# Ledger of designs, part 29: VHH binders against Flagellar brake protein YcgR (ycgR)

Target 1, 263 residues: Flagellar brake protein YcgR (ycgR), of Thauera aminoaromatica (c4kar8)
Amino acid sequence: MAELSTPSPASPAPLDGGRGDELEKFTLRGARQILQLLQDLITHRGLITAHTGGGHSFMTAVLKVDEERGRVVLDPSPDPQANRRALAAPRLTCVTQLDGIRIQFPLVGLGEGQDKGRPALFAPLPAEMLRLQRREFYRLQVPLAHELSCLLKAEDLARKPVEVSARVIDIGAGGVAVVVPTGAAEFVIGGTLPACRLALPDGEPIELDLEVRNLNRQTQRNGTEQLRVGLRFAALPRAADTRIQRYIFKTERALNAKARGGL

## First folded at step 4 (VHH)

Design C65 (from na14 with G104S; framework vhh_7n9e_1)
Fold by ESMFold2-Fast, scan of step 4:
Structure C65 (fold): chain B 263 residues (1-263), chain A 119 residues (1-119)
Amino acid sequence: as target 1 above (263 residues)
Amino acid sequence: DVQLVESGGGLVQAGGSLRLSCAASGFTFSSYAMYWGRQAPGKGREWVSGISSGGGSTAYASSVKGRFTISRDNAKNTLYLQMNNLKPEDTALYYCAKQDWYSSEFPYWGQGTQVTVSS
């Protein structure tokens, strides 16, 4: 057997529609949730692959949401043929990724128009959006009670080695987000932090290399600044992958059980 | 009033070298990580290289690794990009960017400097 037809987190291909029942729990149908997710895509300037059928697709982005008219405005392709194929298609399947979470939604009734004097495509708001929280796409928000930490090996302003114990605030198959006090160490986007140590419950810390993907400053209620650092796993060992996936699965199930207990 | 002024671009033949400079003013240069990005006609913006505030850590896009070297002179408030073994694919407008700690975006602050590599 070659392999299952399942897309990777980086794949632009739509998910297999033959398992729609399995995807229902990841499907958003509330108007408020759909509007918020589309707004998040605008805020993060998310690049969308729009599939027009017949193996054709083009790159687009959501430019705005017109709530009053119930429609979304999309950036047209610079390729006129791609736009013609899109307009002729009975349905577009839009695929994108936000913070490591796969997002997929249909658009029906695509039309041409103008937004602020510039060419644009528009379509009615989707009735549903898939926000896929599978292990390869999912980011678990780490409960504060778990006190997950990652010992980062970095440099201070004087190029001296420093070790910083950082609190892990979210974790997924591809990486972690941590918070550190502002000024604790130097970080640069694209930089590699070698031999860091991720502390998970039930075992020795995991030694791994991390790549810096994003940096944001956050001010706490007490006025203290913290730096939020997004880190990708580089050269993730198989044993580490297994332990991380097990932690995510166990924690998600425990959180879901608590939420369901409210019924 | 952050101001970044790029210079050093021009026309070079494939295999040639250029050194770009970015003169910074209006902020404490030595406190911020600095970056170079580029945009070729018809393509999106591409991150090229980054350097930490003290210069101890650097990073490079895979497309330029081994050919480009980022550096900084904090006493002169200047960022540099040494570009060696240039390829036609390196043709782009090159921008200098300051780290934005409150946003996930890196808005390019200067007008950029054009690099054109002929075959």
Scores: ipSAE 0.240, ipTM 0.706, lowest interface PAE 3.6, mean pLDDT 79

Design C66 (from na14 with G104Y; framework vhh_7n9e_1)
Fold by ESMFold2-Fast, scan of step 4:
Structure C66 (fold): chain B 263 residues (1-263), chain A 119 residues (1-119)
Amino acid sequence: as target 1 above (263 residues)
Amino acid sequence: DVQLVESGGGLVQAGGSLRLSCAASGFTFSSYAMYWGRQAPGKGREWVSGISSGGGSTAYASSVKGRFTISRDNAKNTLYLQMNNLKPEDTALYYCAKQDWYSYEFPYWGQGTQVTVSS
């Protein structure tokens, strides 16, 4: 991560912040491990942010792994300019998440073509993939059924206080990610949101200060835009930390039990 | 083709003021949050300030809070940084930057404008 009090605009990703040599133990280099992880991304319909350099990126997904030809098939962007930038790039940096675990990998030698009569992007299998398994990097994807929310204390265009009830989409030891409709409030990286209220099951809402760390705009299938806001716990009391960790643990256990029950 | 061009730097005495400008082109300026960063000689890049797309939210590094003011003019596609009570520690190359809505990268950086504060 960037410095605790100030985000680093120079960092291309949180994991780029001077810890590269510590990430070696989380790097997969075996061909079978790489193939299996890519197949897991397909199975879970993982959305991938593909960074093309120069501050450009697009949302994609692995559609297929062609083991015989040693390549992956990617979903192209509906924006032709994004596809042209991707094809011109010497390298894509792909970032995604699977079951709360951050996954990052490079793709080199991107080409275009067709898969079953539909446009597709192709690239050789990556030689390595990063899979972070540390508890401190873990993010629980919040089940929709939990209806987890965070009441944000923010400001509108006129700098007037506004309260926004935001849906929590993931949660970890260091923060939450929430979604808000575009235009509901204004956010800026490094901004502080004081006295927000995180509603967890089994107790009173947790009052806490949040710092904006990430902003990402997404267009939904119905054409509406939503803003994803990554929020860091600026000052988390021990009692609040315990409740959050208990929620994560209980939910993870329940999800694991459900998955094993299917066997 | 995104272009960011900083100006307004110079040599100033401690306690003085400067106003930096960043002229933006090649994108819909009013749709993006904008940022100022700086890099002192021999040091890494440091975030200084940010402003939301409509100007309703601002943020500052603790080292400049109360002394610097970020603002924007969306009609002119221009970002500003008003710097008051400058200190020798503020000596750096100052950059403006545009956030990319579709990624976690801080994306586009200008060439920078040099600020030198003498004692």
Scores: ipSAE 0.394, ipTM 0.797, lowest interface PAE 2.7, mean pLDDT 81

Design C67 (from na14 with E105Y; framework vhh_7n9e_1)
Fold by ESMFold2-Fast, scan of step 4:
Structure C67 (fold): chain B 263 residues (1-263), chain A 119 residues (1-119)
Amino acid sequence: as target 1 above (263 residues)
Amino acid sequence: DVQLVESGGGLVQAGGSLRLSCAASGFTFSSYAMYWGRQAPGKGREWVSGISSGGGSTAYASSVKGRFTISRDNAKNTLYLQMNNLKPEDTALYYCAKQDWYSGYFPYWGQGTQVTVSS
């Protein structure tokens, strides 16, 4: 069953926009490379979070690449307002993941129409795509069955200390992404959360300092919110790094063994 | 339409103080974290400080920690930066920035307000 096997989605937050020089070596600009990567996203049914700015995003997917017209065809949102916001936006920032590799690309000039009689969104092929294969950018999507948590030491609206147990949704060499109920604590990018405790299945919680790198709010129509927080490991001790790497390696091996057994 | 208008810059002697203001409009100010950045002559843009949507969490660059205080007034849609014990190294154009709710990406920047600190 699909419902029972559905993993928690990875944090899709974009990287800091001022890092062009550092990220240049991960940027694809060759037309064939871009076409191949988009085709890989189609083949693997990669879900894309498209950011329209102003706090809005929607889930989409590449349905096909129209090489003759130089366009990508996207799945529209079932929410007409999300589609209107996307069409009005000067740019979409698209974020996705393929086999633990983070992929990010811009789309400009979004239009709407039909593909084979069905509603679709169209955009010119991106001139560039980021494909982040660095060890520190690899993110393992944490299996729900592992129930990984991180006890965050944060502050509330009055700057009073609070402890928040957050579910870990992805983990890499450089950090974790967690989900917390909106309003549980206040977060700001660049803020440091000292003496947090990361629980791994292999022993005692790891005490470490975390730096807030990104924030992602998911707002339902009824006003309920979930906050996703991207956290970087600050000054990670070697013993902690070893335990985290061992967990990632062991979990990847188990997932790969299941995949090679194939259905 | 997101609009950010900075004010309060000027010429000040080393050891002096200035308070910068950023008037925000075109969005629900109380729902977003806000940031101050700066760009010194001949240098790249540098992050200075940030404040969460409700004001409960703040962050500062090491170079300004203990000297600058970020604050906000959500009823007035205004962001502030109190700058004390200013140094010549603080000379820069100071920008107010609105966070994209999704990331640390700064898609909206104001026009800036110039701060010049004499030795």
Scores: ipSAE 0.216, ipTM 0.661, lowest interface PAE 4.0, mean pLDDT 80

Design C68 (from na14 with E105D; framework vhh_7n9e_1)
Fold by ESMFold2-Fast, scan of step 4:
Structure C68 (fold): chain B 263 residues (1-263), chain A 119 residues (1-119)
Amino acid sequence: as target 1 above (263 residues)
Amino acid sequence: DVQLVESGGGLVQAGGSLRLSCAASGFTFSSYAMYWGRQAPGKGREWVSGISSGGGSTAYASSVKGRFTISRDNAKNTLYLQMNNLKPEDTALYYCAKQDWYSGDFPYWGQGTQVTVSS
């Protein structure tokens, strides 16, 4: 599956139009929608990864939108070489996230100059922006206090069944990311873990088949290593989908209420 | 230095079979999951199959499931892909890839072996 090589919604790497017809329904082309989204990125101080090609990228941010001149103003890299690569590139692919939603847009015709006496990069307003606001791309960072877990049914090196209790660190409509101790079980990208049990508050564990989508090593503050495993829901019963969405929605509301100083 | 050397490609007629091999060196082969990917001219690389470090778990792209079988011989540091009932759309350069078990990346790909399936 080409999909196994496609970056997840949480990945900083750009989506390369592998499902162009599907992505069309998430593409914003209205001038006012584009201006509003860019302004939202400014308001939330969103960090942007700008890909210049050849495996190179740099961190930037939209400093302002100049509607009169039809351009965006970007924060240049502190690395002069990164700025030179950006200026030489025929196109930048900009990737960011706003409130759990992946945003991607092209910038063409990058130039350099100054804004308010400071070095700046300029580009014409993008003609389109991708906003993946489908529920399957949204990821909720699971609060530590919820102690959300998933019991994984896997195999060890000797092909013996093993059960691993994994902490859920993020959850979306399409899957979960979990952390497991290094060496606890064998994983392979594309492999299926049958009959795993996802424990959500307020109910019995949900039995699910999970597909391994990515593996990443993490070093904890105490120096121990753990494996982060990205898992896709292979199929969701309607009742399970409803419970997962309800948990995400309720948790998001509670976090938003706390952020506004009200409970 | 990690080295992956693919072999076994060739020209075959639709419905035929080929067995690809990947000879690995420069790392503890038995500690890593291994993968096969492919790339047709003018297209991006696509994942084909994977096998866990001990061989207990395998995975396949839906386009090849039931036709291809991945296996490994840890004593020989060799990865295999048995390809049956080949189709013209299987024509591609086939690559062996080492997954860093703990990093989640595919930091090394071999040079590839060409598979051409005529109609």
Scores: ipSAE 0.206, ipTM 0.674, lowest interface PAE 4.0, mean pLDDT 79

Design C69 (from na14 with E105T; framework vhh_7n9e_1)
Fold by ESMFold2-Fast, scan of step 4:
Structure C69 (fold): chain B 263 residues (1-263), chain A 119 residues (1-119)
Amino acid sequence: as target 1 above (263 residues)
Amino acid sequence: DVQLVESGGGLVQAGGSLRLSCAASGFTFSSYAMYWGRQAPGKGREWVSGISSGGGSTAYASSVKGRFTISRDNAKNTLYLQMNNLKPEDTALYYCAKQDWYSGTFPYWGQGTQVTVSS
């Protein structure tokens, strides 16, 4: 879960590079993993949006991986100006999607030439590639009727320990978003809330550590303010992960059944 | 009119220390969590540390944890970053930041103070 706005998998916009620590677990750095992923893009003829900076981008594809020379071969743009911008750019940010998986990687040191008699762009193999599964960014909007809550352990303005019962408004594999009354507790982005308790239907609350990712203050129609807090699961035992996934699956199935039934 | 003015940067040798300060004005400093970020040459903006409005909660990037300490003096409207055991990879422009509570974004950044660590 990224702290700032994260584009959907279908979005051509690059993910925020400043969140390197959070994206590390989704970042491939092994040479064989990188080579395999690039080959997968070739095999599936994946279209890539290459961002050259200044709001400019063009469509490309990986034509070949030259393992011996440590480089990738890319399809140039039919627009000569786009190719000129790419060659002048200090860095390209490449974004693509393969079967619901978002893939993003940098290319530095772009050059031009020919491959098998056709114009081509060349770049050294990327040192890293980001690969995000759909489940890592999927968020279930929690039905109001479920009254899902999370008991947060935090501190108030006087640094006194406080427990805040927060309503869960969305939930995913990586975390939850909750709402709390403004002023109920102090939050800091990057801070850890230890031993919080997530209450799911059908069972005891799940004890877990949460990391604050986002903070947003909202004004209700009745004039009251509430704080929306984005929280990442810092670590989950397998049993807790299973219960959360089961809740998401059952709720999504029930919502889909209602939609299909025309109710 | 939110203003954040960083100071305390400079050139130091590896293993040295620096104390950065951020003088805040134009808002109720004691009501907001405050943050330090940095931008190294050729890299994007990186979050370094954060401190809650009352100072009870702090957070650090893994790369600086144990070496840097964030603190604040609400009576003086000042945020601090004590940097110990500096490494060449800590070379960056360091920014003080205030989060906008309504949008959840970081629109308020200072001008920055340059930290250069030689080996």
Scores: ipSAE 0.438, ipTM 0.822, lowest interface PAE 2.7, mean pLDDT 83

Design C7 (from na14 with S53R; framework vhh_7n9e_1)
Fold by ESMFold2-Fast, scan of step 4:
Structure C7 (fold): chain B 263 residues (1-263), chain A 119 residues (1-119)
Amino acid sequence: as target 1 above (263 residues)
Amino acid sequence: DVQLVESGGGLVQAGGSLRLSCAASGFTFSSYAMYWGRQAPGKGREWVSGISRGGGSTAYASSVKGRFTISRDNAKNTLYLQMNNLKPEDTALYYCAKQDWYSGEFPYWGQGTQVTVSS
């Protein structure tokens, strides 16, 4: 449902939880791991953006973990309206970072009270916490000069097989984003495109199965619409994984060198 | 004035079947991919299934693959979800949703239809 893009560690926007299998290996469910991570947030004074729904959010922090009562104590907003929205929300989505690593977790059953005579918000300990290593979700913006392409195998509106050469605009360890002309092929979020061919420099095209994660229309300067397709590597041979990672590393290194030399 | 009206939910025994319908209006139904999602009590929203605008491509969450079948009738502006071999963990509010080209996702619309599967 959501694009598996690279959120920067500083980005407050929550990741969509609709495709749990993609995020499962980054999800902490052990009680001790959750407690340790929450304690780390307290130790580092981690600032948390709590999303209450409807585009509303407020800044908070974990003040204390009450292991005996199985709950977290949060710093309330100085804005009374933000606190009322939080208390009325069935769920908070909390987003923060620790040492450049994105952390996201839900809180349900928020209440209010006092901690040591000071106003506080309380919630049961989260059953899960998402901890994303920066490199796991890094997406390299593909330089235009590389002319990276992926040959997609799909169907058109008449259900006829079609091959579409798509320009790769970003690439990461977990997938690519490509652009195609609107109407070139039929896509559905969750659909699998078998035997696609990713053309990387220094070798033969890589044959991959890709899963559609995201579909956006983008308007070009000439008024023509393109479709941006977010694609996850559904199955990735070891040799392909190694070659993709080498391309990302080599290109990032070259871009960093160019940035240092440029003015 | 996009409207999506879900129906067909109810109480059913484990192993039973239900067919959900979604009546769409206010947009050109045949121009959009359509989706089913669900939300169980105390859980986040979960994607269940999707179907391309022409019906040629479908997708299913691993938890329902082989048990659920998505289909559409573009002449009737209606989306369907045939649910077989229902399990207690399928208990949820079921929503239909339209592909949103702006966000790249599909927001859930309407009130949903409740499916309750007894053990």
Scores: ipSAE 0.458, ipTM 0.827, lowest interface PAE 2.1, mean pLDDT 82

Design C70 (from na14 with F106Y; framework vhh_7n9e_1)
Fold by ESMFold2-Fast, scan of step 4:
Structure C70 (fold): chain B 263 residues (1-263), chain A 119 residues (1-119)
Amino acid sequence: as target 1 above (263 residues)
Amino acid sequence: DVQLVESGGGLVQAGGSLRLSCAASGFTFSSYAMYWGRQAPGKGREWVSGISSGGGSTAYASSVKGRFTISRDNAKNTLYLQMNNLKPEDTALYYCAKQDWYSGEYPYWGQGTQVTVSS
């Protein structure tokens, strides 16, 4: 699995589309929905970063949708090498943003030709498109002064239940990132930590299930090792979602006010 | 340094079973979470299953949950995937992967072992 930190909507890095249920609810598969979204990209002249693999990408745009032939027409790169890499690629991963909404979709079977007498790239309409709102990406960096914590219920090396109080370093609509001492508990990406407790300032701790999305071991300047764990909210109740969003918005406003001179 | 060698793939009929193995070397196997991924022709790599460093926690993709079992033997530096009730949709190259905890990614993949499920 690639690291699944929540990138900004403007980030060109592709999200891992193989996460099934986690991204399924944000995935459009209806032909009319796909056509409408592609048309929105044309209308707003959305720039697309097309990833061709091997760390290579190029900037393109959807010039038009040919519904009769079931194809999209793309603006080729001015770099002939980029176009050759794209044509040779088995799959392109296209990433763009529209009004704070991240859009990602695959293109398979890229070809080249002419559009209105000018060079163009063609691909079949994508079978799916991922559409994520800004709130799903936004991560509030939690101020150290807030001492926000999450009590994790995990297992140690002997497979025994253990409770770990972890410091929350960032929080978003979809999850939290926490830090724990190395060796405090065992984690595996995709594993579920049931009945954890997230402590927010305004009320009782929120009980929720968390899914491990990424692991990152970090050595601090003093030589101490910490494990950063990215955790997705699973089965989040509506009331809990409201409290988390309220904390995020209030803290953002306070931080923005301080950054602007505190008035 | 890091080497992962997968084995145990082959041709099997739908409903059949296979057990994949991954022999690991060049690192302290017992200190790392290990993963199985797969790639069907023309598709990207898909996560299949994961197991924590000591084996206390496991995770599975929804498409294989209940049919596949991941396990490890830290004394033998070996990762396993028991695959039961195989479907044609399971046809893919299966890769063993070591997560680099520092990067949070899977920087080391083996060569893979081919699994083909006929209908």
Scores: ipSAE 0.021, ipTM 0.552, lowest interface PAE 7.2, mean pLDDT 81

Design C71 (from na14 with F106L; framework vhh_7n9e_1)
Fold by ESMFold2-Fast, scan of step 4:
Structure C71 (fold): chain B 263 residues (1-263), chain A 119 residues (1-119)
Amino acid sequence: as target 1 above (263 residues)
Amino acid sequence: DVQLVESGGGLVQAGGSLRLSCAASGFTFSSYAMYWGRQAPGKGREWVSGISSGGGSTAYASSVKGRFTISRDNAKNTLYLQMNNLKPEDTALYYCAKQDWYSGELPYWGQGTQVTVSS
């Protein structure tokens, strides 16, 4: 369901067909670009979700690029069944994030062996890598202290209109991710939530239409369930876009200043 | 075990109608959003329509909006897709899918039901 459930850069879900020409401009096919991107993933020790099909995936990482043999070396799963599924799969779809940018690439012809005496998975270098560096894919993790919220216009299980105050957990130029208690309202991927209100620290709430892009339930340590909802800005006036960008910029600068201060 | 069994596909002429059904078992059907997707030969999966757990919210791909209607009967654990004014471009294997709330991975897909639209 990639069309309307386009994953955020941090989402493990692969982009699954239906975008042909639109994604082509973000597809890297140059050997040097592919090698550099793989090396960046190694340098940042980026975790990769490798999808084997049938709803199965496992966590891996690129351990090294063997340029002489034209292959990547991957960290095998500690789960032997996951490795067996990967080796049996006609292809892996690898999804990761680097500096807020979504990266996706196929691996075909997976094999197993050893690297420096340790078990490893091997695959030929991918012929292409998708690097979605669009402004709308960058996400700022919202500090809890900001208490950023979005008032959602939705329906409950009885199909009655409800307003739900949702905490904003990340925000970008293209949308927000929010959390709501499980059962507070019902959502459907592709559905439109009209006249929602995004509260930023400075100024009046921004009224906007949101489209549901993804849904994920998580159980917190305290036993409560929360629903994480990815929401796209369906239409965004320039004034609203400017205010959102200012908030992102100011917050990043403040967080970077704290990090440099030894926080 | 989660089971989704699609039915109602067939051969139909352009401009015709079909009603697809998906019988669900192995989970609390009324607690999950449900979806229809399709895959034509040689193409990737395409999202077609979705419906919230209570049926209050629906969504449609632009290619089918106004022609298809998704609905559900929670008492019968059944999802439906009413397809009107079918076009040759609608020829595909149609899949029922359950929202996967926890993993964020691709939804569980049933076996599918074939829809063929002739000119």
Scores: ipSAE 0.313, ipTM 0.758, lowest interface PAE 3.2, mean pLDDT 81

Design C72 (from na14 with P107D; framework vhh_7n9e_1)
Fold by ESMFold2-Fast, scan of step 4:
Structure C72 (fold): chain B 263 residues (1-263), chain A 119 residues (1-119)
Amino acid sequence: as target 1 above (263 residues)
Amino acid sequence: DVQLVESGGGLVQAGGSLRLSCAASGFTFSSYAMYWGRQAPGKGREWVSGISSGGGSTAYASSVKGRFTISRDNAKNTLYLQMNNLKPEDTALYYCAKQDWYSGEFDYWGQGTQVTVSS
């Protein structure tokens, strides 16, 4: 792949070759660890963004690990073009999160067929999986109930200033990933969006500058396409950093308590 | 149908200047962010600079910031890169790229233009 985009460590976009040596200590290569991690993704119903190259991706999930045949079974996209791109790709780069920890792994040799009479995608088990636990790689998947939004200041297709209320889908120490409605605004990778407003629960919006780090068109499991924008916090004030960290910690604690049914 | 034709490269001494052009056709040029990328011998491709559809926002790689200026002329469907204070490490094949609105990825549609900076 000849990609010019430079994803941040906190970005949902794939982490590529230049960081390979730095990421070796986070790489799982044991068959048992790989199988267990894939099974954890099934158990927690983890949604996976599968990057097919050329800035294209689709939402999938691991449906099954077939240990006898050494394969993973993936949920195909309802968009036939997304599946065609995936099958034509020399490599699929899968990115997901489990308990806020970024997980990334390659799949090579993707094929199609059926599982239990339903269409499915198949690939050999990955030889390695990345599991990142550094602060800058940690991403909280934002609960929909929080209705977390970021008001972006950008330019629309008519070259007029526009304010876009974007839904925040994940948040970490280094930035946020947002979903932008189709046609709402123009972005440039490396560009700065000044004076954006991040709306957190229990407080006034935080004003901050954001840098565009990646742009991806994603086909969701329901067949809907959306533009996902990865944004890095630029020049983050200490007070803003503290509030963001507090939100992440409180939300993660609440989600853990809810999942365990505890008080 | 989409075509990007780069020009303006050449051989220049360190400290010199070059102006690259990219002639675009086959799409509504004024509706897309445009980018310059480069590939040096023995290196992978790297992003150099970007400009929004209306020209109101620009971005630069840290290695070229302050030395290079990206601009566009939507009436002429042309993208430019003014390169000043060139260094030997700027030696590369320079590509014009369009970012697809939905894919978010760079599309290289031309052969590129060679820039060689001697020391």
Scores: ipSAE 0.094, ipTM 0.575, lowest interface PAE 4.9, mean pLDDT 80

